VHH binders against Oxidoreductase NAD-binding domain-containing protein 1 (Oxnad1). Designs and how they scored, part 29

Target 1, 295 residues: Oxidoreductase NAD-binding domain-containing protein 1 (Oxnad1), of Mus musculus (Mouse) (q8ve38)
Amino acid sequence: AVCTQAASWGLKASTLRHLTLASIIKSRRKTDHLERTASVLRREVMAAAKVCEITHESPSVKSLRLLVADKDFSFKAGQWVDFFIPGVSVVGGFSICSSPQRLERDRIIELAVKYADHPPAVWVHNKCTLDSEVALRVGGEFFFDPQPTDAPRNLILIAGGVGINPLLSILRHSADLHRDHADKGRSYEIGTVKLFYSAKNTSELLFKKDILDLVHEFPEKISCSFHVTKQTAQISAELKPYVTDGRITEKEIRDHISAETLFYVCGPPPMTDFFSKHLESCHVPKEHICFEKWW
Short names: E, the ipSAE of ESMFold2; O, the ipSAE of OpenDDE; V2, 0.75 times the mean of E and O plus 0.25 times the DockQ between their complexes.

## First folded at step 12 (VHH)

Design n1 (from m6 with T28E; framework vhh_8h63_2; at its last look DockQ between E and O 0.26; V2 from the best seeds 0.00; counts 0 for: loop humanness VH .140 < .165)
Fold by ESMFold2, look of step 12:
Structure n1 (fold): chain B 295 residues (1-295), chain A 124 residues (1-124)
Amino acid sequence: as target 1 above (295 residues)
Amino acid sequence: ELQLVESGGGLVQAGGSLTVSCAASGFEFDDYDMGWSRQAPGKERELVAGISYGGDTYYADTVKGRFTISRDNAKNTLYLQMNSLKPEDTAMYYCAARPGEFDWFIEGSQYDYWGQGTQVTVSG
């Protein structure tokens, strides 16, 4: 999983970056120029970080919370980090699943790392301890970073497997924007957000409680649909209203097409290809479709 | 003990058809992605076709439109129907398995389990 995340945009860099960058930048015209140059600069700056919490997110996924004291370290929701481990020659690439506001307030970012035979993932699962030190560098053109003057947008997030990680960052950022607007009224006014999240079964859906907590906090603004393709165990009463058997359908996605809707797709390459092609065939502008593949 | 046993190989005329099969045992077959790889003399193995646990299929460009992969979960058997065979299709054909994670077939070279292979020879 770590190699697929680290190489997801790099393996298809010419095509993926063009589609992702064009979609994001055109939706945020006039305000995007500084962000493009700032994003490039942060990819070259490294920050020290310390592991302050390790938890099991699932049998195969560990979450790390990293303290990043450098106040100049920042990221946009949806971005990833190069993950430099002392003594490990291979550089990891992991999507950030926490929000930018969490970093601003607590100096914390959260990563969720699926076990794989790749050295950075092995280190996270088998060697990493509290107070382990690493270095980070932000990268990626897959993000949602609206400015207060940008037009309101609705978001459709389509996730497969660990592709949830950057989309959870965007979902949490969206919730932060809703809280900020309700509190002060002068921040960006985000529209509705709906997450479509597909996995083999409910045990493979990551962050279920975190996602549902956001849905319950903003029931008129945030919603989710979990899609399971091979469920065998019974589904809990709390989860059952949100679970659908089968794949995310083209019809469900078509129902959300509008001039105000942006689509963020992250998951295995055939899934991202399928939905990006479908949306284009439905005449959704390329600049409203952002996708990232994982390998 | 996971086991994959291929059969159905043989000699066939160019332009002809052949079906190879793979009998699987020792694991929950319907939870696995399955694939067919081939290896010609002096060449490395290449993935020819794959099928996810949910039935999503993949074909290499060299065989697309000519080969059909399928699975019968009730019989724990994987099939490859090969039509319009060419001398270049001559190879040892191997059945491969990996635990399924996504209903989408993910092209990749990492398989956990392999069969012994069955020889397909296309006279030309």
Scores: ipSAE 0.531, ipTM 0.795, lowest interface PAE 2.0, mean pLDDT 85
Fold by OpenDDE, look of step 12:
Structure n1 (fold): chain B 295 residues (1-295), chain A 124 residues (1-124)
Amino acid sequence: as target 1 above (295 residues)
Amino acid sequence: ELQLVESGGGLVQAGGSLTVSCAASGFEFDDYDMGWSRQAPGKERELVAGISYGGDTYYADTVKGRFTISRDNAKNTLYLQMNSLKPEDTAMYYCAARPGEFDWFIEGSQYDYWGQGTQVTVSG
């Protein structure tokens, strides 16, 4: 009598972990670049451009060098471009961080794009390759374009995060003006330029080397102050003399106020508003205060 | 794993006050920008208040002067004090987080992480 013990296979109820699809309700950025800048002046020229170099400037920022062959394409230091990508319906807006003279000489413009959940930014970070083709249109009223007959001016540049991009264009342009004045004697005579640049940490300070190279090339004319708000890592010996812990202060800016000084502010809207109001409260003429908000 | 757990929701009378809290875990809380969003039935989710890792604050116009966002980094906790509550404040309130990019609040930036929400109901 072979007692066949019926092994009752207890069906372990697989607890279907309801992966609650946290519906990433993408908060629709209310206004795209074209909507936000609809009233802003644009150049008529739309030029084809080809990506010729890609660099990782930080963990979150890629820079693109683009060849622009169209000779009618030009910009003023501090301006941005409408960035048209084939197959992408959304138009990007990116500040130019190279100088106008570099475009004239090499037909190159440089853009630095921070990663964002925005189709053009996503494309730059994930799909853009060498030889990618895009179209560009220049726009913006935030610029520095002195004429040879203009009075010499000092510049104070106040940058926050990726707000460095248009101010780097201005800084590079200022360096080119110094070179031209030294070589040709007929160019605009620019005064001193001081950059205040704030980021979370030294790794998020974009173009640090390029900025320091300009300071070293023009030690009596160009200076910089890097401000880090959350530095945890050791700062390199090379950067240490230029780095301050904390925000850019009102006092630091106030100490540079003069009748001949122009102020360029670019950063998050709260930062831009803060410094604009401060400068106004110090009786700086409104025409000497230029500001661009990034978002 | 990054977790956001809201608490403190409930029923309150119009003109009353309520504080909701969000307990954060699984990430460096002091490196993140935080926010409160709400979603009423049949409406889109809207940002109510935000606070940067540096303590800069933002408020929607609908809640300015009534709501206060704050954070305690030592406790990994986000708060929203709501005063002078109105029936139109009735919504599911969600805690949100994103990596901090700047010590100033950036209104146009998206949040990457969300809690499950806490229900706030204001009776007229």
Scores: ipSAE 0.539, ipTM 0.791, lowest interface PAE 1.1, mean pLDDT 90
ESMFold2 (binder alone), look of step 12: mean pLDDT 83; pTM 0.837

Design n2 (framework vhh_8h63_2; at its last look DockQ between E and O 0.05; V2 from the best seeds 0.00; counts 0 for: pae E 10.1 > 2, placed apart)
Fold by OpenDDE, look of step 12:
Formats: C-alpha cells, structure tokens, sequence
Structure n2 (fold): chain B 295 residues (1-295), chain A 123 residues (1-123)
C-alpha cells in the first residue's frame, strides 16, 4: 500500500504589492503672466527680437541676449517684457537685467530665465537656439529712471534669487549714470548704491563677476553684500570678502536708512513683504520703497 | 523619479492628535522646500503648512498654534504634527515639494505632490 503523499503545493499567493505609482500631481500654476499683470502698464510697441547669445549663468538659469532692431523699443531699468514665442500659446514674463544704455548703444537686451515647468521657460531652456526669433513688449511699474534735475538719491537694492534680474538692470543703469556724469557733467548725479543679494549658495548667485566688476570700477559709489544660506563648498578667495553666511538681516538694512535713500526690493513674496514691512516700521516713506514680487 | 509618499492618516476624535509623515525619494531632500496641503470633499485644496529647506515655516491661519511642520533631512522625511484636531480638519492631506531657491517660504508654489493620506476627525 504505497501511500502517495499528495504534496499539497501551497500556491504562495504572491502579494502583488500594488506599487501605488504615486502619480506626482504637478501643481497647475493657476495664473499666467498676462493674468497676473493685467492691470500693469505696458508699452504699445511690440518689437521683434533675435537671440544672439545664450549663457548658462547657473545650473538652473540661462541668460539670453536679444537683438532688438526696432528703435521705438525702449525700457526703464527694472522693467520686464512680455515674451512671445512663435508656436507657444503661453506668454512669458521676464525681467530685463541689462541697462537701457546697452539697448541704445548696441540694440541688445539681456534676460535671465530660471527653469520652471512653464512653457516659455521650458522653451528657453530646451528649444531656444541662436537666431531664434521672439516678440517683446515692455511692461512694469518697478523701475529707476531719474531725471537730470532730480535730487541725488542713494539706492539700497535687496535681491532674492532670480529677483536680482531687475535690480541688476538698475545697478548697471546706475553705473552708466556714474560714467555719464564723470564724462559729461550734465547727467543725473546718483548717490551710493548698495546691493544686498541672497541665494542658496555661491553657485546660485547670478552675475557675480559683473557685479564685482562694477564694485571695483566704482569702489566709493557701488558696493555689494552676497548672502548665502546653504553654502557647503569652499568660497573662492576673490569672492570671500563679499560673502556672508546667512540671511540678509533687518539691522543691515536699517543701518542704511536715510532721507535720501530709495529702497528697491525684488524676490519671493514673503521676503518682499518682510522687508517692506520692516522699512515701513522704521518710518521710511512708502514712496521711497519700491518692490516687485517675483513669482 | 521624484516620489512623495504620505502616511499616518486615520480616524481621530475631536480634540485628539495625529502625526502624518511624508517619505521623500528621488531628489536631494535637503535642497527642497516642503509643504502640506489638504483638500476636503467639495472644497478647494488649501496650503496648511510649509517649511523651507532652511527651516523657515508658514502656517495657515486655520491651523496656526495647533499644527507643527518639521523635517528630518537625514531621513528624507517631512512631518505634520496635528494637535487639537477639529471635524473641519477632515481632509486628504498631501505632501508637496519644490526646489528651494531661497531660504524663504513661498506660499502655494509647489511643483510636486504625493497621493495623500486621509485624516478623519469625528465630532
């Protein structure tokens, strides 16, 4: 009697671990540039522009130099452009980081665009090439445009991240005003300009060389303070004297308050709000506080 | 691939406490701003709390003083401690992430979201 032991093959139920593919829901940035700035003044002139140079300013930021041949196209330091791309339905908004004088002289404007999941930004980073053609329209009420008859003013520029762009335009314009005053004697006499610029680390500080070149050209008139909040790498000997670990402090800004000082703030909304409220609490007139919230 | 996986949701009585967690992977966690949003049935998604890569925190007025957001960078984990829970806190809670650019919290500008964890507060 051969007892055939029926080996009950227990079907191990392979627990199909439902890898719940956590579908990353990308937040729909609700309001496009045109919607957010619908009430903001724009110039009527729409000009064709051609990309003539592309530079990687940081791991996340590309700069574009664009040739704008239209002589009716002009801007004030600190303004932005509506950025129209053929074949892209969404209009970009990018601050100009070059000076008005550069446009007059060379017909060039410069934009610095951070990568974002936004069609115009994606196009700049992934599709834009030399000789690409776009259309531009100037807008914005955040600007520095002193007239020759205006009283001399000191400027405090407070930048956060890519918010440096319009402030760099103002800084470059200020340098141009210094040059013009030295050469012609008839131009606006600008006071001192100090830039406070904060980023995550030194690699994310945009246009560091250009900023330092201006400081070196005008050591008695232009100064800068770079602030880094997460620096891990060694800082170069050349940059070290200008770099502070940590945020821009209220005290650092307060120490520069005077009746002749204008404040320009551009960065993330919480930062902009923080410094605006601080300046107001220090009894700085509202008309001396200019701010743009960068989104 | 960037992943956000929420956990710790459940049923809790009003006045009770609950901690939800978010495990992050596929990116440098300590370089990102993180946040919690919630969505109740029939309501829009709202930001509850945020924390920058540098530790700057934000809270919605509805949860201020009751909720605490924190992060453990060594564990790539985001937390939300919820105290004094109310029935109106019942919602799907979502972990959110964005690349940190500045050590300032930016409200409502997250790029990545998890699948969520359900929190139910019984009255």
Amino acid sequence: as target 1 above (295 residues)
Amino acid sequence: ELQLVESGGGLVQAGGSLTVSCAASGFTFDDYDMGWSRQAPGKERELVAGISYGGDTYYADTVKGRFTISRDNAKNTLYLQMNSLKPEDTAMYYCAARPGEFDWFIEGQYDYWGQGTQVTVSG
Scores: ipSAE 0.254, ipTM 0.659, lowest interface PAE 1.8, mean pLDDT 88
Fold by ESMFold2, look of step 12:
Structure n2 (fold): chain B 295 residues (1-295), chain A 123 residues (1-123)
Amino acid sequence: as target 1 above (295 residues)
Amino acid sequence: ELQLVESGGGLVQAGGSLTVSCAASGFTFDDYDMGWSRQAPGKERELVAGISYGGDTYYADTVKGRFTISRDNAKNTLYLQMNSLKPEDTAMYYCAARPGEFDWFIEGQYDYWGQGTQVTVSG
């Protein structure tokens, strides 16, 4: 129900990708967030933000925590920000990987930024320091925002690469909803959530500890499956129960199809196209399939 | 029957350029991941470049920045443009294909292979 906008977006995104490959080189596509998202709705609230923590998620991915004091700044789980850097003319686009409740509680959002020769990513990796100031504006139609009276839904989240970022936001939001329902009994009653997260090997999987902490907190409601296609190093004992050699199979996804299941797919365009076509061929309504493509 | 036929190999001077191509038939080309592997005498076969059915590309570190893979779905043809060739690039170059399935990682195993085309780079 909540994904009707994503179905419309998916058609536009496929068209834009096709046109840009025919008329421009791939490097332009990687470097111009505003051109790629020109038709996407933005919230009118633009807020100052300050970098309060920088960590390395991997050799190529930095995580930022941003303090956003403006109480009117809000977002829905799965959305991204326009990222305005003083002195950098190119506007960044980064998915928020923290939950809306974390913003409500602590005024913090988290971004995870993969290194690229794109000016905002270069700034995040090479120039950004604690107390650096930026401005943010929320956008995006890929989100999960149920109302308290909505029917319960199960979620299947399918991630590849940095496509984990908006899905981690949705996963964390789902955990918040489970906590709220257990405490209050009248909040939205979310169903089960399963994350399928694919990478080359376990070192390329981001946020493993954060994801497993959520699984351990709600073992009857939240589960994950890490799929690695070229693992050579030994897998730690803590990770082994969750890791499968090979790709995510259509059978695994098909076993979760029901009228109450919503699918959120985010990753490289070939992955996203494949899963959306597979789900449609299994007669999943388009409004139950939400996808977003990142390069 | 699925067929992959390479052409364009030959002898080239170090620092030179060469394009190899692969004509494909007997399958729906648009639905397949395609790649180029090479095998030098006494070495293991290695995937040097790949391109998914959706157009995303992979390059081995040894050729990155020098080689460009592309596909022409209208002509069912795969290309590898090789620039700044080195003697170490001397190998039999094989066209490779696999069905474009769930695998969004272009690396990994390929199911079908051509007969290969020899590329020899002289010092």
Scores: ipSAE 0.006, ipTM 0.191, lowest interface PAE 10.1, mean pLDDT 82
ESMFold2 (binder alone), look of step 12: mean pLDDT 84; pTM 0.842

Design n3 (framework vhh_8h63_2; at its last look DockQ between E and O 0.34; V2 from the best seeds 0.00; counts 0 for: pae E 9.7 > 2)
Fold by OpenDDE, look of step 12:
Structure n3 (fold): chain B 295 residues (1-295), chain A 123 residues (1-123)
Amino acid sequence: as target 1 above (295 residues)
Amino acid sequence: ELQLVESGGGLVQAGGSLTVSCAASGFTFDDYDMGWSRQAPGKERELVAGISYGGDTYYADTVKGRFTISRDNAKNTLYLQMNSLKPEDTAMYYCAARPGEFDWFIGSQYDYWGQGTQVTVSG
């Protein structure tokens, strides 16, 4: 009687650990530019624009040069555009980083767009090509537009990351004002301009060459200080004199406070709030503090 | 693909301590701001703590002095040490991430979220 012990192979139920794919819930950035800026003044003119140049300014930022043929299209240094893309339902908001005079002269505006999970930004980075056509409308209350009869002012520009864009427009406009004053004698006489510009590292400092070119052209009038907070690579010999490892400090800004100095701040909201409060605590008049929160 | 996986949640008595962790993958952890948010039943999600890529920290007033956020970049891990826990701390705790651009903590806007880990504090 051969007792065939039926080895009951207990099927170990492999608990399929459902790797719950942690669905990364993308925070719905309420990034509707139109909603956020619904109360902000816009110009009535909507102009067609054609992309004529695309440049990689950093690993995350592309610059666009756009030809705007419409002569009624104009802007003040520091303003932004509603950016209408055919076939894209979402309207972008991008600061202009070129000067008003460049538009007058060449009919060109320049935008620098950081990559983001936002349809207009995605389009700029992934779909935009030379000769692409878009529509633009100017808006924004953050601007520098001195009149010839205005008193000379010094400017302190405080930039963070892509917040450099409107401040670069102001810086370029300031340089144009210096040129015009030297040539024509009847233009607004601008004081000194100092740019404090903070980024993660030197590679993320946008338009470094252009900024330094302006400093070199106007050494007694224009200066810059680059601040990097996470620099790992060696800094080039050319940049080294202008680069500080660390944050823009309150002291650095305080040292430039005068009755004639205007402050323009553009960057992440915490940065903007920090410097705005600091300036107020130093009894800088509110009308001398201009700020735009960049999202 | 960017992944955030929370762990360490559980049941704890009031006055007790708990540490939750978030394992990050699929991105350069050192370049990101990280944070913890929580959501209690019937309440809105609120930011509890944040830490920038540069190491700057932010805490909500409700947890200030009790909670500590930290990061280990070598391990791609975010931590939240919670001390002196209260029943009102009961919530789903979510790990959050965003690309860091500044050493300034922008407390309110994260781009990526984990699935969360449940923390329950018994009275």
Scores: ipSAE 0.024, ipTM 0.463, lowest interface PAE 3.9, mean pLDDT 87
Fold by ESMFold2, look of step 12:
Formats: sequence, structure tokens, C-alpha cells
Structure n3 (fold): chain B 295 residues (1-295), chain A 123 residues (1-123)
Amino acid sequence: as target 1 above (295 residues)
Amino acid sequence: ELQLVESGGGLVQAGGSLTVSCAASGFTFDDYDMGWSRQAPGKERELVAGISYGGDTYYADTVKGRFTISRDNAKNTLYLQMNSLKPEDTAMYYCAARPGEFDWFIGSQYDYWGQGTQVTVSG
């Protein structure tokens, strides 16, 4: 408690001076990120960050790479950040889609932000430029952080829409663990990982190249299945082997149930509720089912 | 500019029927999930029916078998046919929309709302 207050005083004054009492009060009174997650555990470190790269992942999704020089800033794969923008009264909440190892090596995290009529998203899409400064605080209890001595586990990742963001972080972390096990001596021995990722059509599937690069790097360990529900355009030859027309089915998920399998589900609330209920009805232990909703 | 405009509300006798509609503009209607919610005085808003961009439907237990949701993508219009109306169905009925992502995804929060149309059932 006291340590939390002391850490808060370490914030860079110029980054935070534009926050107002109105933004704090408005956040408290609305169903927004801070109010919805008020009881969720947060890291005590709030760190300044600088935008060092901006790209378009799709017509409606913009990706930011943020340099976070503070070495005390860390996160676990699957977590999100409070996103504090000078001059914007509402605090954003965005899942981190890069791996913890990327932060350790390069001091970079990546966020992918879908456009919405919501002040932080509007700022990211309309005002954000290279060298823009923001403040970040890590939060969230949806993550995959195995220790080297933990039992090997297979992972099933189930994503819908921008729910891919925290699961991409977990997928990238899984690939890092495979590389570390092969290269740098004993580390956590992860089993197989399969990503089920659903969207309206192939143009709405984010990060297709990044995902397939990981599949091709570890073809016996990492696999994916893209599910599209309203595809109209022809699917490219490179994607076609990985694409299924239709929704992710209960049977496909049931075929992966075992004592060694952990399930990570992130997407719209009906999807998350559906799969969590189905897995529980199949007697998957609650400790092996992790889920997070997005809106 | 996304707009949802409801119409067709009014006063109807218990046991009667009524159709409300919602004209949509400012977005690609075919690509959105649509829904109807209602709010009676002093009560919280509740989702009554939903229809995905792919045509899958959801109905609240209180209206199942009596109400039918449908969409006409050529006219950018959402409909709710309400049969066997009860006094308990009296409420302001709101059209709702969100970008569609899944055929089975129909029962969650919506991003956009109309101003509503009043349905009053006397009995």
C-alpha cells in the first residue's frame, strides 16, 4: 500500500500534468476501462513511453510500437496497460500483443488499437505521431507465465476479433520459450500450441503473416486454424491451407481436451461465455481455463 | 455518421400484434450485428432479440415464440414482429448495432443505439 504510493511519485511530471480531476471523476462514474477493472491487480510501476513506430494492421486497426526505457517496467504475456494520454480525459486500456522477451531485449511493447468513438482510440488514430509521449501501467490477470520447473503443457488459444491481441502475446512468448529451450539451456518445456482465430473474413484477421511465420518456424509445435464466417473474396494460396469457412465448433475444441492442456480464450463476451461453459461441462478443471472479454 | 431511426410504435390491445422497424444509415449494414432492446419505466434495459450479420437469431426467454427479429439488407432495415402482446411488453424499444464478427455472436453489448419507439400494450 505505502510502496504503491511511493512508486506513483516516480512518474514523469510532464507526462502526467495533463490529467485532470474531471478525467478521474468521469472514469469513476462510467463503465470504462478504469471503472470496469477497478479491482484488478496492477503493477505498481507507471512508466513513460514514447511512440517509435506506427503502422496499419487493417483499415480499422493501427499498431503502435512503444519504447519504454524504464527497466523496472515489465509484464506477463497476455496482460494489458492503462494508457494515459496527456490532454485526454479518459484512460485507455489496451492489451499488449508483443512478447515479454521483446521488452527485455529491445524495450519495446506493441499495441494494436481498433478505431472506436472513444477518446483514447480516437487519439491513437487521429493525433498520435512518432515521438508522442504517454504513460503506461501494467494490469490484468489473464496471462501465461510458466516457470522452468512447471509441468509441460499444451496450449489452446481461442481468439475472436481484437481478442487476438493478448493471445498473440502468449503465442509469441510460447515461441520464445521454444527457442530458449533449444538454445540457452534448460528453460520451461512448453508443449504444442494451437491457435483458433475467428473473424468475419480474411481481411479482418490481424497478424496473419506474423502468426504463419511462427507456425513455419515450429511446424511440429505451433499450428493455427483461421475461421471466417462471411468470406466473399478469394483466399490467397498462402492462407488457404489454414482457413476454414464457418465458426469455431465445440467438437474442434473438445478434441483437444486433456489433463495436459490449458485453454486461453479471448474475444466477445458471448464467445468467451460459450467456450468456458462448454469446457466446464466437459469437466476441464477451472484452473486450466483462462478467459478475458473484449468490447 | 451512423444513424438508427426506429418507427412503428404505438398503442395496441393485449393479444394484438405490432411491427417495429429501424432504418439504418452511415455504415455497411450487411456487416453489422443488430438487436432490439427495451426499457420499461423504472426498469433496466434488456436485450429482447438479436440477429447476427449472418442471420443467426437470439431471443430472450420472455419473448421467445412470440417475437420474430429479421433484417432486410437491401433496405438497410431491421424489424421486430411482436405477436400475442402482453401488458408486460410495454416499453421503449431501442434499435442497436455493433460491427459483426461471428455468426454465433449475437448476445452482448452493442455500440450504437437509436432514440427508441414507444410500444404500449393495454389490457
Scores: ipSAE 0.006, ipTM 0.271, lowest interface PAE 9.7, mean pLDDT 81
ESMFold2 (binder alone), look of step 12: mean pLDDT 83; pTM 0.846

Design n4 (from m6 with Q110Y; framework vhh_8h63_2; at its last look DockQ between E and O 0.21; V2 from the best seeds 0.00; counts 0 for: pae E 2.2 > 2, placed apart)
Fold by ESMFold2, look of step 12:
Parts: structure tokens; C-alpha cells; sequence
Structure n4 (fold): chain B 295 residues (1-295), chain A 124 residues (1-124)
């Protein structure tokens, strides 16, 4: 499997005009990050970064905050980094889950890394310490980067598992845009944003507090729906209003189809394929359907 | 402690049918994704079919339409019904398990646990 993207936004960025449409292939083995993304556009240079904070998001997921002093380092919400670790020959690929504005203001990006028997993930979980130094290179064609003159859009974000990471970046960016509009009124005016986030149970949902904080800050603009497929423990009173038992349904997604709605889908390949095919069958233009597969 | 025990292998003629089964114990079966992999001498082990904890199925192209994977959570048993067997289906068939993460079966993932295998031989 490869990540499939077909996106062309304007004529100002020549490096984006030649995006390669990835084909569906039959593969029995996954390859490493660089091989899977060889055709994806990247910045030419790496930036040095230093780990300034480590937190445990869950028993299996560790978050890093990285200080990136280079003022020329930038990214678009939804993008990932090549993650170069001294002494580790395999290059990591991790979606940035923080917003571009957080980088502009604080020189911080956040990565959330699920444990796996994969050398960069093992290093993050077992060796990484405060002040550890790495190098980063931004890449990826799955992003939301509106310009002030772009048409207002509503966003539907559909996440499964680790697919939440790039979508959290987009969600946080959306909140930044709402704050900018409220402060000044001269920034891009984003429409509503709704996150559909699926997991096995509530303990597997990452960033629940972060997501709900954004919903509570912008209750008329940002909403979320958590879908759990095998919940056995009691759900807390705070979460219950947002939790639905079962898969995210086609009906729920269909109810949001409109000319001004963009769909961002990221999760396990069969989920991503399912929703992108469903949206196409409902005649949503392909340019309004953005998806990325991580597994 | 954790065990996967395959059975039901044997010799069949090309075009015939066979069901192999895998008895599981020592873990919460219905929380796991299950799979069948096979390995012929001199070849790499390949995932033939898989089934998520919620029943979503996967089949390799080489067996689609001929093989059916199923699970019985009450009996902690995984099945592979193999129809229209070909000589190239001859292999040791292994039961595999991994903790389930999504109600979607994800191909290409590695498995934590394997059985000892059961031999299926298809003669021409």
C-alpha cells in the first residue's frame, strides 16, 4: 500500500504542481518510511531539533515536544517530518500533531509516537531523553493551508487510531484561525469543523482533553464525535455526550456533504478507502476529498 | 500458557476441499485479530487470510473466492475453509494472533503469536 494524494492548489508553489498520483498496489510486506514516500515532495534541508518535553499520552503512545530554533523551518497543518536520529539508520516518519502557529510563536512542534518494533519508535520510547538532538525534514501533501482570499470551507475530519495525529494538527490550526478572526477579523474565516474519531474503546482515544478543550472554546464552530467499537469499561460522565457505540456510519458522514465541505480522512487503509469510496459514490468532488494512510 | 493449536490438515486431490481449525487458549480470544499464514518449503511465510476482532476479513489475492476465514468466539476457534484446492496451496498452515486495535483488518501487520502449524498437501 502507498499513500494516495491528488492535490493541486493554485499556481504559486511549483513544487506542488507535479504531485504524483500513487497507485493501488498489492503488497505482502510494508517498506520503511522513505521507500513508501519516495515520490512525496520534501523540503531540501534538514533542521536541527532538541527534545524539550516528553509526556505519556497513553501506555503505548509517547509525545515529544521539539524545539526547532531555525526560523526558516515551517510546515502546513497535516504534514509530517522525516525524523533523523543519530545512531539509528532507519529514518522515522511522524505526523506533526501541533499547529503551525505554535511553531511560529514558540518554535515548538509536537509528535505523538506509538510504540512499535520499528527502530525510530523504539528509540523514542526507550532511549529518548530531554535534550536529545535529532534532525527534521518536512514533507507530505496531506494538509490544510488556506489563504485569506480562499473560499470559506467547513471541514469534516475522519480519524482512526494513529490517523488522529495529522488531523489534530488541522483541528488545532482551525482553532488558531478562529482565534485570529475573533481578535482581528482580517484572517481567513474558516467555517465549522467536526471531528469523527474512531477507536476500540475510550482508553485508545488520544488527546481527548485537548480535543474537548477546543470544542468548549468554540462550541458553535468546533464539534467532535468519538466512536468506540468494543467498549467494556464504564464511560465517564464528561465523555458520554460525545461517545457513540459502533463504527462511524456512512449516514453520519453523508449528512455533512455540501459544496463548501472538505473531507480529511486519515486512518487504517481499509477505513480510509471505505470513506473515500463512499464520498465519491455520493458525488463529492475528488478535490474535496483528502486522505492519507498510515500503517 | 498462550497456545494456538492447528488441526485438520491432510492430503487432498486438486479441486477438493479441506477445513483447518485453530484452537486458542490462554488469552481473551475475542479481543484479538486472527490470521492464517502458510509456508511451503523454500518460500517465505505469507498471510493467506485474516479476521479482525469484529469480524472484518482479508484474503490474499491467491486465495480470494476459494478460501473462507471464520471465527467462533464462544469456542475460541479459528477456521479456514479451503475450496477448489490447487497443488500450489500445498504448505504448512499456521494460525496467528495479535491484539486487535480496530474493527478493520489491516494487512501487512506482524503477529505476536503463532501456532506450530498443520500440513496441507494437494496432489494433482
Amino acid sequence: as target 1 above (295 residues)
Amino acid sequence: ELQLVESGGGLVQAGGSLTVSCAASGFTFDDYDMGWSRQAPGKERELVAGISYGGDTYYADTVKGRFTISRDNAKNTLYLQMNSLKPEDTAMYYCAARPGEFDWFIEGSYYDYWGQGTQVTVSG
Scores: ipSAE 0.450, ipTM 0.751, lowest interface PAE 2.2, mean pLDDT 85
Fold by OpenDDE, look of step 12:
Structure n4 (fold): chain B 295 residues (1-295), chain A 124 residues (1-124)
Amino acid sequence: as target 1 above (295 residues)
Amino acid sequence: ELQLVESGGGLVQAGGSLTVSCAASGFTFDDYDMGWSRQAPGKERELVAGISYGGDTYYADTVKGRFTISRDNAKNTLYLQMNSLKPEDTAMYYCAARPGEFDWFIEGSYYDYWGQGTQVTVSG
């Protein structure tokens, strides 16, 4: 009588650790570009555009060159575009960082788009390819468009992060004005242009080479100061003379105040407000202070 | 994976104080802007306080002078000290994070990452 002891295999209830998938609730940006800019002037022309070049400007920013064939499409340096993507219901708003003369010459505009949890930005970073087609409409009241009969002005450009985009357009336009004045003698005579540009680190400073090329081309007319707030890596010998550790200071801006100087400020709202208030406190006329709140 | 874990919520009497904390992991904490948002029942989520990676701070008008946001980068921890609490401060409090781009605080609901929240209840 072989007593087969039935070994009761106690099924250890594997505690299914409910990995509570912490649902990363992505905050919906409350106001889309169209809502935020509903009162802002737009041009009537809507033009088709084709992506002809894509560049990684930084780890977080892609630049697009777009061919705009429509001759009625034009912009002033500092303006932005409504960015319509086929199949995307949300309209993007992106500053133009190329000059108006480049559009006239080459029918090209350039946009620099930072990655964000925003459908147009996501599309640019993840879905946009060469030959992608979009539609563009120009808007914005932040611009520099001097006429030949206007008095010469000095420019102080104050940029924070991706706020460089419209100011780069202005800087490039200023360089074109210098070239035209040298060649034709009939163009607007622009004064000096100084760019103050702040970013987290040198890798996040967009278009550094292009900016320095303009400084080298016009050493007596164009200058730049890069400000980095969290630099850990070694700075290249070429960039080092132009880089300062820390924020752009009130004193640095104050030292450039004159009756002929126009100020263009573009960056996060707190930064824009800070410098605008500072300039006002220094009795700079309000009409000489242009600002664009980006974000 | 990026994680935000809130703690320190509870029941407190009106006029009392409470500190909530957020433990951050899975990312370089000192490179991120951080914030606290809250959501009361039947209301929309609102930003309460924010702090940039550089230490620039923002406060909603409703909490200004009563709440203090701070961060300890060595501990990967965000704090919200809440003083003079009111019944209207009753809400789920959420820790929020985004990659820092600039050492200025940016207003708005621009955070990319959120915790599960900690409940704060203020009794009248």
Scores: ipSAE 0.692, ipTM 0.857, lowest interface PAE 0.9, mean pLDDT 90
ESMFold2 (binder alone), look of step 12: mean pLDDT 82; pTM 0.834

